# VHH binders against q9lnl0: the designs that were tried, part 8

Target 1, 290 residues: q9lnl0
Amino acid sequence: QLRHGFYEGTCPPAESIVGRVVFNHWDRNRTVTAALLRMQFHDCVVKGCDASLLIDPTTERPSEKSVGRNAGVRGFEIIDEAKKELELVCPKTVSCADIVTIATRDSIALAGGPKFKVRTGRRDGLRSNPSDVKLLGPTVSVATSIKAFKSIGFNVSTMVALIGGGHTVGVAHCSLFQDRIKDPKMDSKLRAKLKKSCRGPNDPSVFMDQNTPFRVDNEIYRQMIQQRAILRIDDNLIRDGSTRSIVSDFAYNNKLFKESFAEAMQKMGEIGVLTGDSGEIRTNCRAFNN
Below, E stands for the ipSAE of ESMFold2; O stands for the ipSAE of OpenDDE; V2 stands for 0.75 times the mean of E and O plus 0.25 times the DockQ between their complexes.

## First folded at step 1 (VHH)

Design y5 (framework vhh_7yz9_2)
Fold by ESMFold2-Fast, scan of step 1:
Structure y5 (fold): chain B 290 residues (1-290), chain A 120 residues (1-120)
Amino acid sequence: as target 1 above (290 residues)
Amino acid sequence: QWQLVESGGGLVQAGGSLRLSCTASGRTFSSYAMGWYRQTAGNEREWVAFITSEGSTTYADSVKGRFTISRDNAKNTVYLQMNSLKPEDTAVYYCAAYDEGLFYDSSEYWGQGTPVTVSS
């Protein structure tokens, strides 16, 4: 089973090693937090948090990395570096799945988000199939989102924390939010700025959080209230009766947002996990043992 | 409208080298992840390499150490340098572009392919 301090007896430096590796990468590139959030979400919603996403395809066997939806996932070298150091001091002990969860948690804290504990004891999966990859689109309705998140065990509040929290950092291309630029309900000053930036054929990107683009904080919810959400999925949260009050609560209480986001991330990291004798402890996060 | 155009394919003897290019027209690709895939007749498309907007690279096991993916954002072009070519590298090579979104499906765009034939 998952527990706090799982590695205290078997690999005491496990979390500190992961944290140092993540800090070194984040210190050079603030976009690491966005990268690791995406990696963990894409791993966990596909057959559970079993590091199946990390498997490289071979000439005979495709993997989840073979699917276009995962082409933009990055940060694999961060996981590799942490695993290499952990194998040196604690051979065959710390799972790749635990490294992903710890790394993502630490990257959130580095970006000013909540500091929280995670349970560990995950084991690595023995399967990585392209056909298993299914993800939410950027324009889905609140009703569709609620149904999808409910199917993986999330209530409405944790869904709002996860969707908004995940968009506090990172960028979106102009092609993804043309519907917002054409929407007269969007803040007029921001809409004018985006119309100018997105006018040409170059499909530039913009920060999803216009005020604090490298910080995990409640500013994205404040932007939603001000009609300044970049993506339709984010704007829908403030307009729908089932989510509006939750957005307002987070917008006016950063402590509540941080606590809810921490809870959502803990819950996400525990989806469909393998424990005990299930799965394996890979020696290389990109390949099954053999 | 978005268009990806591959070039640089052709005939080469085993052990030789080729450099494939993929140029985006209609709009820039600097904020997109880019990839190379290959396909032989009767088989599904096989992933070869990815490069993120930040320049991080990932390779299929079959090409590690032999192929190098790179990008030139000023030229709106991604490259695949193919060294130590083997007959089993014979395929039609495709370029693809992906949006780097969070918690949602990437938009994807494909080129029409460029054939590579490696003689035994």
Scores: ipSAE 0.017, ipTM 0.367, lowest interface PAE 6.0, mean pLDDT 86

Design y6 (framework vhh_7yz9_2)
Fold by ESMFold2-Fast, scan of step 1:
Structure y6 (fold): chain B 290 residues (1-290), chain A 119 residues (1-119)
Amino acid sequence: as target 1 above (290 residues)
Amino acid sequence: QWQLVESGGGLVQAGGSLRLSCTASGFTFSIYDMGWYRQTAGNEREWVAFISSGGSTTYADSVKGRFTISRDNAKNTVYLQMNSLKPEDTAVYYCAVEDYGWLYPSDYWGQGTPVTVSS
């Protein structure tokens, strides 16, 4: 029951309100796109895109936020602000799950990525359990990553689009890529730069895309070809026979990358959604209705 | 709160063996890839071995054939079996959660366990 224009009869300004809130946050802080991409992925691969990730833990019950991998998820205040405005105009109408999907889509476009439509009509989940967090993140081996993405319905090409697209606007802490700094196959000038950047305490971070760190574009794939990938998994994509040609295709065709990334994001936003009478429409994205 | 506690380090003679353990708490251990790293004073941390959530392993060339990484998800523990130890293996060994997230990848590190190999 997901459709385009789901809210046109019940809350016509829904998408414009979300878009304005996202723009205001993004205008002040370009890292908003990175934050919302991570939020949507971590939500959608755990029991579907049902906003279960947004639930705060209580003294009586932990939530998905209680697992360590979710400790770095941020941007909840953006979703809260959009929900607060939507509740004033259209009480109990727009789900938190739809807000996350719309906000992520709009943040991609703001960062120069593809513009695309999303279907809406998601309902919010009634469950947020740490034991349900079986995240299929990128692993050091391409083979393991292919298996993980296939298990959630994505082919190899879509996987390459999501890994690269996700890494074009984020940072990595120095502790995460010490194996790359020691790798003589890494671009020697970049390796020297990273050795300097990673000196000293406090585990500093570097941009994963060294050239266009705030743009959702194909530059990350060009960096892979030039032996300039920060993370081992990104470097492995250009070295592995099953992914090498896809990296090359995206590196030299930004339009193809954007189309593939848009399609991948649309598909990701529709994983395991609740519609119709399932779930609820929360009034507070951080708490179940009672 | 995420916590990693390493143990099993110590003094050993060249050619000897040690088994390091790293016990995790505060997160769902079974879904994460785990790694071992080592660091000598004045040098950067060096990757030693990885084990995926599914049990696949990879090793640095310097330790291949001598070290074995394994895990016990029921005990929330990752192990590093170190055989045929050499003086150049002397370092502080660190356990890490390998969290290759989409946008803000991060590792959580333990406090480290020192290993000294005498000749």
Scores: ipSAE 0.000, ipTM 0.152, lowest interface PAE 12.0, mean pLDDT 85

Design y7 (framework vhh_7yz9_2)
Fold by ESMFold2-Fast, scan of step 1:
Structure y7 (fold): chain B 290 residues (1-290), chain A 120 residues (1-120)
Amino acid sequence: as target 1 above (290 residues)
Amino acid sequence: QWQLVESGGGLVQAGGSLRLSCTASGSIFSSYAMGWYRQTAGNEREWVAFIDSGGSTTYADSVKGRFTISRDNAKNTVYLQMNSLKPEDTAVYYCARDYYLGSEEWPDYWGQGTPVTVSS
């Protein structure tokens, strides 16, 4: 089963190697935190945290990367670099699934978010099917979100921490929030700015957090209160009676948000994991062994 | 503690250019990301441009193609080159240090601001 210090005896430098690789990429590009948060969420909610998302499609077999909802997932080269270094030091020992979890945790801390420990011992999945991809869209209702998150073991507070916390960094392409641009309840100055930004070709992007776009902090919840949420799924959290008080709590207490987000990320990283003799330890995170 | 001092603001006509500078004093400038923000009277402070410790840059859509952020680590200075200025660029411009380790709610150090007025 998963435990703290899983690699203590088998690959003692495992977490240090991942952390160094992540820092080197983050130091060059602060959007790495947003990339890794998206990667872990999209991996974990689809058949568990088994690195199935990392598998490249082949001419004979599509993968989860073949689905449009995964078109925005990036940062695979970071996982590849960490895996390459780990295979040199500790062959066939550290799973790609553990690398994703450790990398995401470290990238959150680098972006000013909470620092927390993760348990390790995940093994890599043997399946990556487009039909398994079931992700929430940017326009879903709170009721739909509560049902979806409850089905994977999360309560309402954890859901609010994950949805909002995951959007404290990163961008949204204009095609994902056309409904918000047309919403007269959106802050009028922001709405005018977004209409201008989204006028051009090639589906431009905007920061989901307009004030602290590279920091994992509670600012996104303050923006929800100010009618400045970019995505409908975020705006819905302040408008729905079942989530409004939680949004307010996080908006006025950054320490509470960070503690809740850390707990949510720990729980997210443990969904449907393969341990023991299940799955495999891939040699290449983008391909099944053989 | 860190101190940020902005300079280079002023009055300019539409279509003109200004170069803002922000000089930092404190430990290891090169290890931190730096940003420029602006604020108009009665409105929230908005992000304009970022440059990370590795030199990678990101811009708000409103200034993309017109503004360029750069840094000189030997001088502990970050710059904002503003070209093709518009009346709507009129604001007080703030330099900020972004600290990505720890529990920070906002950029942990701000400058005093430098006013930029663009006449039509």
Scores: ipSAE 0.000, ipTM 0.114, lowest interface PAE 18.2, mean pLDDT 84

Design y8 (framework vhh_7yz9_2)
Fold by ESMFold2-Fast, scan of step 1:
Formats: structure tokens, C-alpha cells, sequence
Structure y8 (fold): chain B 290 residues (1-290), chain A 119 residues (1-119)
């Protein structure tokens, strides 16, 4: 069972070590929060928060990293560094899955998002198969998103908090929002700006939150209301009757957004977790023990 | 393991046509936006054309009206139809796949296919 203070007796410095490693990386690169949010979401929605995403493919065995949707997941070296230090002070004690959850939680706070506690006691999975990866794309309808999130136990409000909240930081490449640039409902001045930005070489990227790209705050929902959402999946939230009022609530109440996002992140971090004697405690987050 | 494999390059005379193909494996092709880039020796890669997962297209000004990008999700393939080719189109052409929430230039790259336009 997951609990607060799981490592209190077995590895008292566990959360402090993870927090320091995350701070050191974030202090050098503010994009760490976007990286870790994406990592935790992609791990948790595929067979639960069991660090299956972290497994490197081998010549004989592909992994979840073999799926294209996971190629842009980054920050593995942050998890590796925390794990290396934890193995020195507390051998075979702290799971990679717990490190991902703690690291993501701390990176949100560093970016001005909510501060919250997480329960720990996750164990690492023994499986990482490409065929298990099922993720939403940037153009999916609200109805499709609701069905997908409901299948993993999330209501509509939590879905809006996770989709929008996850896009408060980070970038999108121009190839992913050409449909938005052609959409006359998009803010005309932003649309013109994006047309210019997206004519550069090498599939340039733009910030998903055009105003506060390094802060976890409610600005993304304000951008949605102003017809300034970069991705179709975000724009759809303000246009659909089932989500419109939730977007408005978050857009005009940052405290409500932060509380809802914290609760959503806590719930997401507890999807399909392995505890007790299930799974293993990996020595290397990128490889099964055997 | 993922791969992008380009084909269809070669030598063509100015004013001619070529069709490039890029076949993807190891990932869910239909979830990805696809693009074509090109690179000449000593220069950075420049984008040529994009097609979203939903089929919407856009083109660099230098190729607009001459090149057409399309995709066949059943075959996991993206195409670049190149018409009215000019010597300035001579380059190595790269297929790329991309998705949201990444800061890297194209999540997947092919090995490239050379196109030489004579004159």
C-alpha cells in the first residue's frame, strides 16, 4: 500500500536527495518541469506508474521507448542521477517509479505550481512492451479524450486539469499544429505570428503557453478563452459544452486550478501501482534486474 | 525499434519530377505529424513541407505550388511529390516525424535520400 513517509525508516533522506537532484537540473534548465510532467504521464497511463517507460530497448527486446510517441520523452539522466545517489546510501530500497513521482512533484513546485505531498511505496514493473502504449494525439476530440481518461478512472474535471495543466509549460513543434494555423477561429494576430515562426528551418517549436511558458499556472486556460491555444486538443476544451465551464473556472481562479492540478497529479501518480511483493526494486532504472 | 526509410531520390533534369517516399516502422504512424527537410553541404537542414496527423499540409515558400506532401496511414508512408524541379532543389532530403511537448528538432529522422537536379 502506498503511504506518506513510506521511506521514513528505510531511507530517511530519499525525498531530500531526489529534490536536490531535481533542483540542480531545474536551476540550470527551466524546461525540466515540462520534461518530467511528460515522463510521468507517459509512464502512468501505460500499465500504471511502474517505471516501465524507463527501460531501454535491447537488440532482442524492444521497449516502450521504441514507440515514437515516447522518443521525445527526456530527463532520464535526472532519474539516473537520483537513483545512483540513492543506491549508495540506501541500496535496493527506493523504486524508480517513486523517484519519477517525487521528481515530477518537486519540479512542479519549482515552476511556481502547487506544492503537495505524494504517497510512496511503488515498485518497478517487469514489463515494457511497445504494444502496451496507447496515448492521445494533439488533434483528438473532447469526446475521445473523455473516453480515454474515463477508462483510467478520471472524471472530466480532472481531465481538463491534466491536459491544460500539462501544457502550461513546454513546447510544440510546428508540424503538430498546422490545423490550428489554418483555423480562422484562432486569434488572428497569433495565427499570423505562428505562420512566420513556422516557416523557419528544422520544424521549429513554439511555447504552448504564449505568455508564461516556464510557470505552472492557469495562464494556459486564459489563452484558451482568448482563442490562443496552440494545440487542437487544448482549443477543443473551450469549444465543447462538457468542458467549457471548467476551462472558465480555471482561467479566472488560479488557486482553484492549482488545487485541482495537485489533486489530479496525486491521482495520476497512483494509477495501477505495484506495491508489497509485486514487481521489483531495480538497481538501474533503465534495465530489469535480470 | 523505430525507423524511417526514405526512397525515390536520384538524378533528374531541371523541369523534371521525382516522388520521394518515407516508410515508418516501430511506432503508431497515424499519431505523428510528418515532414520533409533538405540539407546542402555546409548548410543547416531546412524544412520543406509538413503534414499533420489529421492531413493538413503546409509548405516552405521556396517549394509552394511545386511540391505536394501526402500520407497513406494504411501503408505507414509519407510522400513528397516534387514537380518543376530546379538546380536549387539539389540536396539530401530527410523524412522526419514529430509530436507535441518536445524541444528536440524532429523526434525521428531518416538517413536521407539524395536528389540532384542537373543544369
Amino acid sequence: as target 1 above (290 residues)
Amino acid sequence: QWQLVESGGGLVQAGGSLRLSCTASGFIFSDYAMGWYRQTAGNEREWVAFITSGGDTTYADSVKGRFTISRDNAKNTVYLQMNSLKPEDTAVYYCAAGYFDTEYLSDYWGQGTPVTVSS
Scores: ipSAE 0.000, ipTM 0.183, lowest interface PAE 13.7, mean pLDDT 86

Design y9 (framework vhh_7yz9_2)
Fold by ESMFold2-Fast, scan of step 1:
Structure y9 (fold): chain B 290 residues (1-290), chain A 119 residues (1-119)
Amino acid sequence: as target 1 above (290 residues)
Amino acid sequence: QWQLVESGGGLVQAGGSLRLSCTASGSTFSIYAMGWYRQTAGNEREWVAFITSGGSTTYADSVKGRFTISRDNAKNTVYLQMNSLKPEDTAVYYCAKQLGYSPYFRDYWGQGTPVTVSS
């Protein structure tokens, strides 16, 4: 079972090593938080938080990296560096799945988000199949999103915290929000700016949070209320009766958002985990031990 | 105003070398991972190599030890150095900006550059 302080006896510096590696990468590139949030979400919603996403494809065996929707996942070198240092200090002890969870938690704190503890003791999966990858798109309805999140154990409030918290940092390409550019309900100044930026056959990216694109805070919910949401899925949250009051609560109360997001991230990091003698402790996060 | 422009493909003898280049224009190249993919006639497009924003590299087993991916952020360019080429490396090679929510390769794939390896 997962517990706080799982590595206290077996690798006492585990979390500090991961934190230092994450800080060094974040200090050079503030987009690390967005990268790790995406990585953990894409890993955890596919057969649980078992680091299956990290496996490289081979000539005989494709992996989750082989699907187009995972082509944008980045930050693997951060996990590799942490693992290399951990193997030096504590051989065959700290799972890649735990490194992803700790790294994501620390990157959130660095970006001004909540500081929270995570339980550890995850083991790494023995499977990484393209056919297992099922992810929501940026245009899904609130009803579709609620059903999908409920199927993995999340209530509506947790869903709103995860979607908004995940989108308060990072970018979206113009091709993902053409429906929003055509929507007269979008803030007129922003819509004009985006129409200009997204002209032609090129597909530039824009920050999803126009005011604080590198901070994990409640600003994304304030943008939703102001009709400035970039993605349809975000705009839908303020327009749907099931989620509107939650968006308003988070927009008004940053402390409430941070507490809810921390709880949501803790819960997400515990989906379908392998513990005890299940799975393995990989020596290389990109390959099964064989 | 983003686009990817690939070059360096051509005809080469088995055992030879070729260097592919992909130059990106537009915003924030340095923060994105870049990849090379290839497609042979009658087969699905397959991943060849990734390079992260920080410069870490990963390779498909079929090319590991023979191909090297690198990037020059000042020039917005990603490279694929191909050594010890084999006939089975014959394919159209595609540069890709690493993207989420990009099914069927419609967002920011290069035009492709053909590579033919013959004896």
Scores: ipSAE 0.000, ipTM 0.108, lowest interface PAE 21.0, mean pLDDT 85

## First folded at step 2 (VHH)

Design p1a (framework vhh_podentamig1; at its last look DockQ between E and O 0.02; V2 from the best seeds 0.00; counts 0 for: pae O 11.5 > 2, placed apart)
Fold by ESMFold2, look of step 2:
Structure p1a (fold): chain B 290 residues (1-290), chain A 117 residues (1-117)
Amino acid sequence: as target 1 above (290 residues)
Amino acid sequence: EVQLVESGGGLVQPGRSLTLSCAASGFTFSSYAYGWYRQAPGKQRELVAAIYGGSTLYADSVKGRFTISRDNAKNSIYLQMNSLRPEDTALYYCAAELYDWGSEDYWGQGTQVTVSS
């Protein structure tokens, strides 16, 4: 069963080791928070938080990494480094799924987001199938998003916290928001800037939060209010009557956003977890044990 | 009607290069992740390369030799295949992978690549 401090008796330094590894990477590269947020979301919504996303494909066996929808996921080396240190101190003890959860929590706090506790005790999944990968894209409707989040146990408020909060850091490539550039209701100065930025070769990217791109805060919701959301999925949240008031509440109350985002991240980190005698404790996060 | 049409396959000698193209029509090009897959006779279909925005993914067997790219103005996806080997011989498919929870992916009919002296 999940509990706070699961490793206090079996690997006392577990959370501090993960925290140190995450801090070292974040200190050198502020984009770590965006990478870990995406990693945890992509892992958890695909058959639960069991680190199935981390499995590398082989010639004989594809994995969740074998799907274009996961092409943008990165930061696996951070999980590997934490696992390597943990295996030296506490062999075969700390799951890869728990490392992802702890690392994401710590990266959020480093980026100025909420500080919150997570329960631990997750075990690692024994399968990673590309056919299981189903994710929300940048142009989905609010109705489709509500249906998707309801199917994994989340209400509309949690959905708005996760979609917008997950986009308060990180980038989007120009190919993903061309419909926004053509939208005359988009803030005209930003639209002009994006047209110029997107002329570069190799599908350039822009920050999804134009004002505070490296901070986890409510600024993305303020951008939505001001017609400055980069992605259609984010702009839809302020335009749709079922989500509009929640966006406004977050935009005008950063404390409410941070509390809601922390609760949403806690709930997401517990989707479909394996505990007890289910699954395994991988020694290498990229491969199933033999 | 949604269509993905591959082209550029053919017979080539080992060590040479080919460029595959995939023209997309009948849908909003920018809403999808795109992949090149291949299937040799008697073998499973495997992902070769994928692109979503500027993010790319490659099978280990092709890393450093193949490059996927996209041209949003032409609604096209490309696979540059360098240093071709006989084991690259396969039917190559273009696929569009929708981010819309449960929506069906779209597939092309395939283009044959044969690497032989």
Scores: ipSAE 0.183, ipTM 0.643, lowest interface PAE 5.4, mean pLDDT 89
Fold by OpenDDE, look of step 2:
Structure p1a (fold): chain B 290 residues (1-290), chain A 117 residues (1-117)
Amino acid sequence: as target 1 above (290 residues)
Amino acid sequence: EVQLVESGGGLVQPGRSLTLSCAASGFTFSSYAYGWYRQAPGKQRELVAAIYGGSTLYADSVKGRFTISRDNAKNSIYLQMNSLRPEDTALYYCAAELYDWGSEDYWGQGTQVTVSS
């Protein structure tokens, strides 16, 4: 089962290696945090945190990566680099699932987010099927979102922490929030700015957090309150009576947000994990061993 | 060959202005986000300003003083630096980051900005 310090006996440098790799990438590109957060989320909420998302599709064998909702997931090279280094020093020891978990944690901390521990000992899954991918869109209602999160054991507060926390970094393509641009309730200045930004070719992206897009903080919630949410789901969080108070609490208490987000991330990272003799330890995160 | 070439740096007195330029070549300019970073002696590299899509970001220390812009027709990024301070002294780097994540980032050689009375 999962435990703190799982690799202390088998691969003592495991977490340090991952951390170093993450730092190097983060130092060059602050969007790494958003990338890894999205990666972990898209992996974990689909049949558990088993690194199934990392499997490359082939013409003969599609994978979770083949699904449209996963098309924008990035950060695979970070995981690959970490895995490569780990395989040199600790062959067939550290799972891709654990690499994703550790990497995401470390990237959050680098971005000013909460520091939290993660239990390790995950194994990699043996299945990556597009049909398993059930991901919510950016225009989903709060009720639908709550139902989805509850199905995987998350309460409303945790949901709000994950959604907002995940959106306080990173970008959204213009195609994802056209409904917001047309929303008269949206901040008029921001709306105008977005319209201008979205005139560009190739579906431009904008920061979901307009103020601190590289920082894991509670700023996204303040922007929700200010009618400056980019995605519809974020706007829905502040408008819906079931989540409004939570949004407000996070908006005015960054400590509370960080604590909640840390807890949520820890919980998310343990969804449906494989341990013991289940699954495998991949030597290549993009492919099954056999 | 991918290249980012910075220019416009120099020695200026406090309160003066400089405009840095970054000329990009060897790749599709519109496919990248761009940023200006700076590194002072003995300090870590820090983000100064960035353009991602149509959005801009500034370090708190330069807000209201610096402006980042891009010219797609010229494949260039600019950093207008007004009201320069001694603490702005650093080697300034231009960086390109692909919108489609997974590719290597590109960096210029840097241009020195020195603010001194």
Scores: ipSAE 0.005, ipTM 0.254, lowest interface PAE 11.5, mean pLDDT 91
Fold by ESMFold2-Fast, scan of step 4:
Structure p1a (fold): chain B 290 residues (1-290), chain A 117 residues (1-117)
Amino acid sequence: as target 1 above (290 residues)
Amino acid sequence: EVQLVESGGGLVQPGRSLTLSCAASGFTFSSYAYGWYRQAPGKQRELVAAIYGGSTLYADSVKGRFTISRDNAKNSIYLQMNSLRPEDTALYYCAAELYDWGSEDYWGQGTQVTVSS
C-alpha cells in the first residue's frame, strides 16, 4: 500500500515542503544529515517506521526517548517544522513517519549522497515503549549484526551498506571506541591522534569519517581498508570473511556504493510500516492524538 | 557475572545534596548506555537521567538540579542530586542497557533516597 506519489491528490506540495524545510536546516548546519540518518535508523529498527521514536515521554507514559540509547537522537524540531507547515496546507493528511523518511532522503542528497525516490503512505504508530528499543552497539561482532539484520529482512550486502553508509557522516564519542584506541591493528598515526583527542574528560567526539565527515560517499569503506575505522563494528566489517569483499567493492566503486545505499535506505524506510487504516495521522509528531 | 552496585543513598533535609554512585563489573563498561531510574510508592518507575557516550538525557522534573556523569577508569556512573525536594523521595536504580537482540538490561538492587524533615 506504499506507493510513489501517494500524496499527489491529497497534498501535492508534501514532498517539496519537507525538502525546503530540510534544506533550510541543512544550509545552516551540515550535521543535519547525520542527525536524520540516526533518527530514521532508530525509528525503523524499533517496531517499524511508525514515528514511535518522536513521542515525548510524560510522567505516566514513558517513551522510546526514555532510554539512554536514544539520548543522542536529535533533529526533532526539523520534523516539527515540516509537520506544522503541512498541517496548515493539508490538515490531518501527511504522517510523521512519511516526513521522517522524506526528510532523511533529502538530507542524504544534500550531503552529496544518492538521489532516490521513496514510496509513501505510512501511518503513525500508537505505541512508544522503552522496552522495545533494541539497537546494535559499537562493538558487536559481524555474526551478531548479520543475525540482527536478518531478523528484520536484510541480507549481508544491505547490512554493510547501512552500517558503513550510516557512518559516512557524524561523530562517535571517545567512550564508545576505547577498544579501538588500544588495538595495535589500528592505523598508528590515527591511533596516536585519537589518544591525544580522547585524553581529557567530558567524553569528546571525533568524526567517524576522518576525510569527508559531511559527505555521504564511500570514503568510510576506504578508511576501513586503511585500518582507520573509528568504531569496532565498522572495523569488524573489513576483518570478517563474510563482509570483507563487500567493503572492498564499495571502497573501490563509489557509484556501486551509492546505488546500494539508496536501495538499502529505500528498504530501511519500509520496515514494519503501518498503512491503510492502521495507526493514525498525528497532528503533533511528539504526541498521540488521544 | 554482570553486577551493578549502587551507593550514596540516605535521609536528607529538603534543599540538601546527595551523590549516588553505581559501580559496574563483569563487562566492557564503556560500551553500555547507563541510566538512573527511580520508583516512589504508588508511582511508576521513571527515568531520571541517562548517559551514553557524550550524550545525556534528564527528566524535566530534575533538569538543572541533577547531573549524571561517568568515570570510565573506575567503571562507575554518578548522579549528583542538588536542591533535593520531598518529591525526589524514591528507590533509585542504576541500569546498564544492552543493544544486542535478545539481551536483557542489567539492573542494580536500588538505593533509597528519602527527603524529609
Scores: ipSAE 0.275, ipTM 0.668, lowest interface PAE 4.7, mean pLDDT 90
ESMFold2 (binder alone), look of step 2: mean pLDDT 80; pTM 0.808

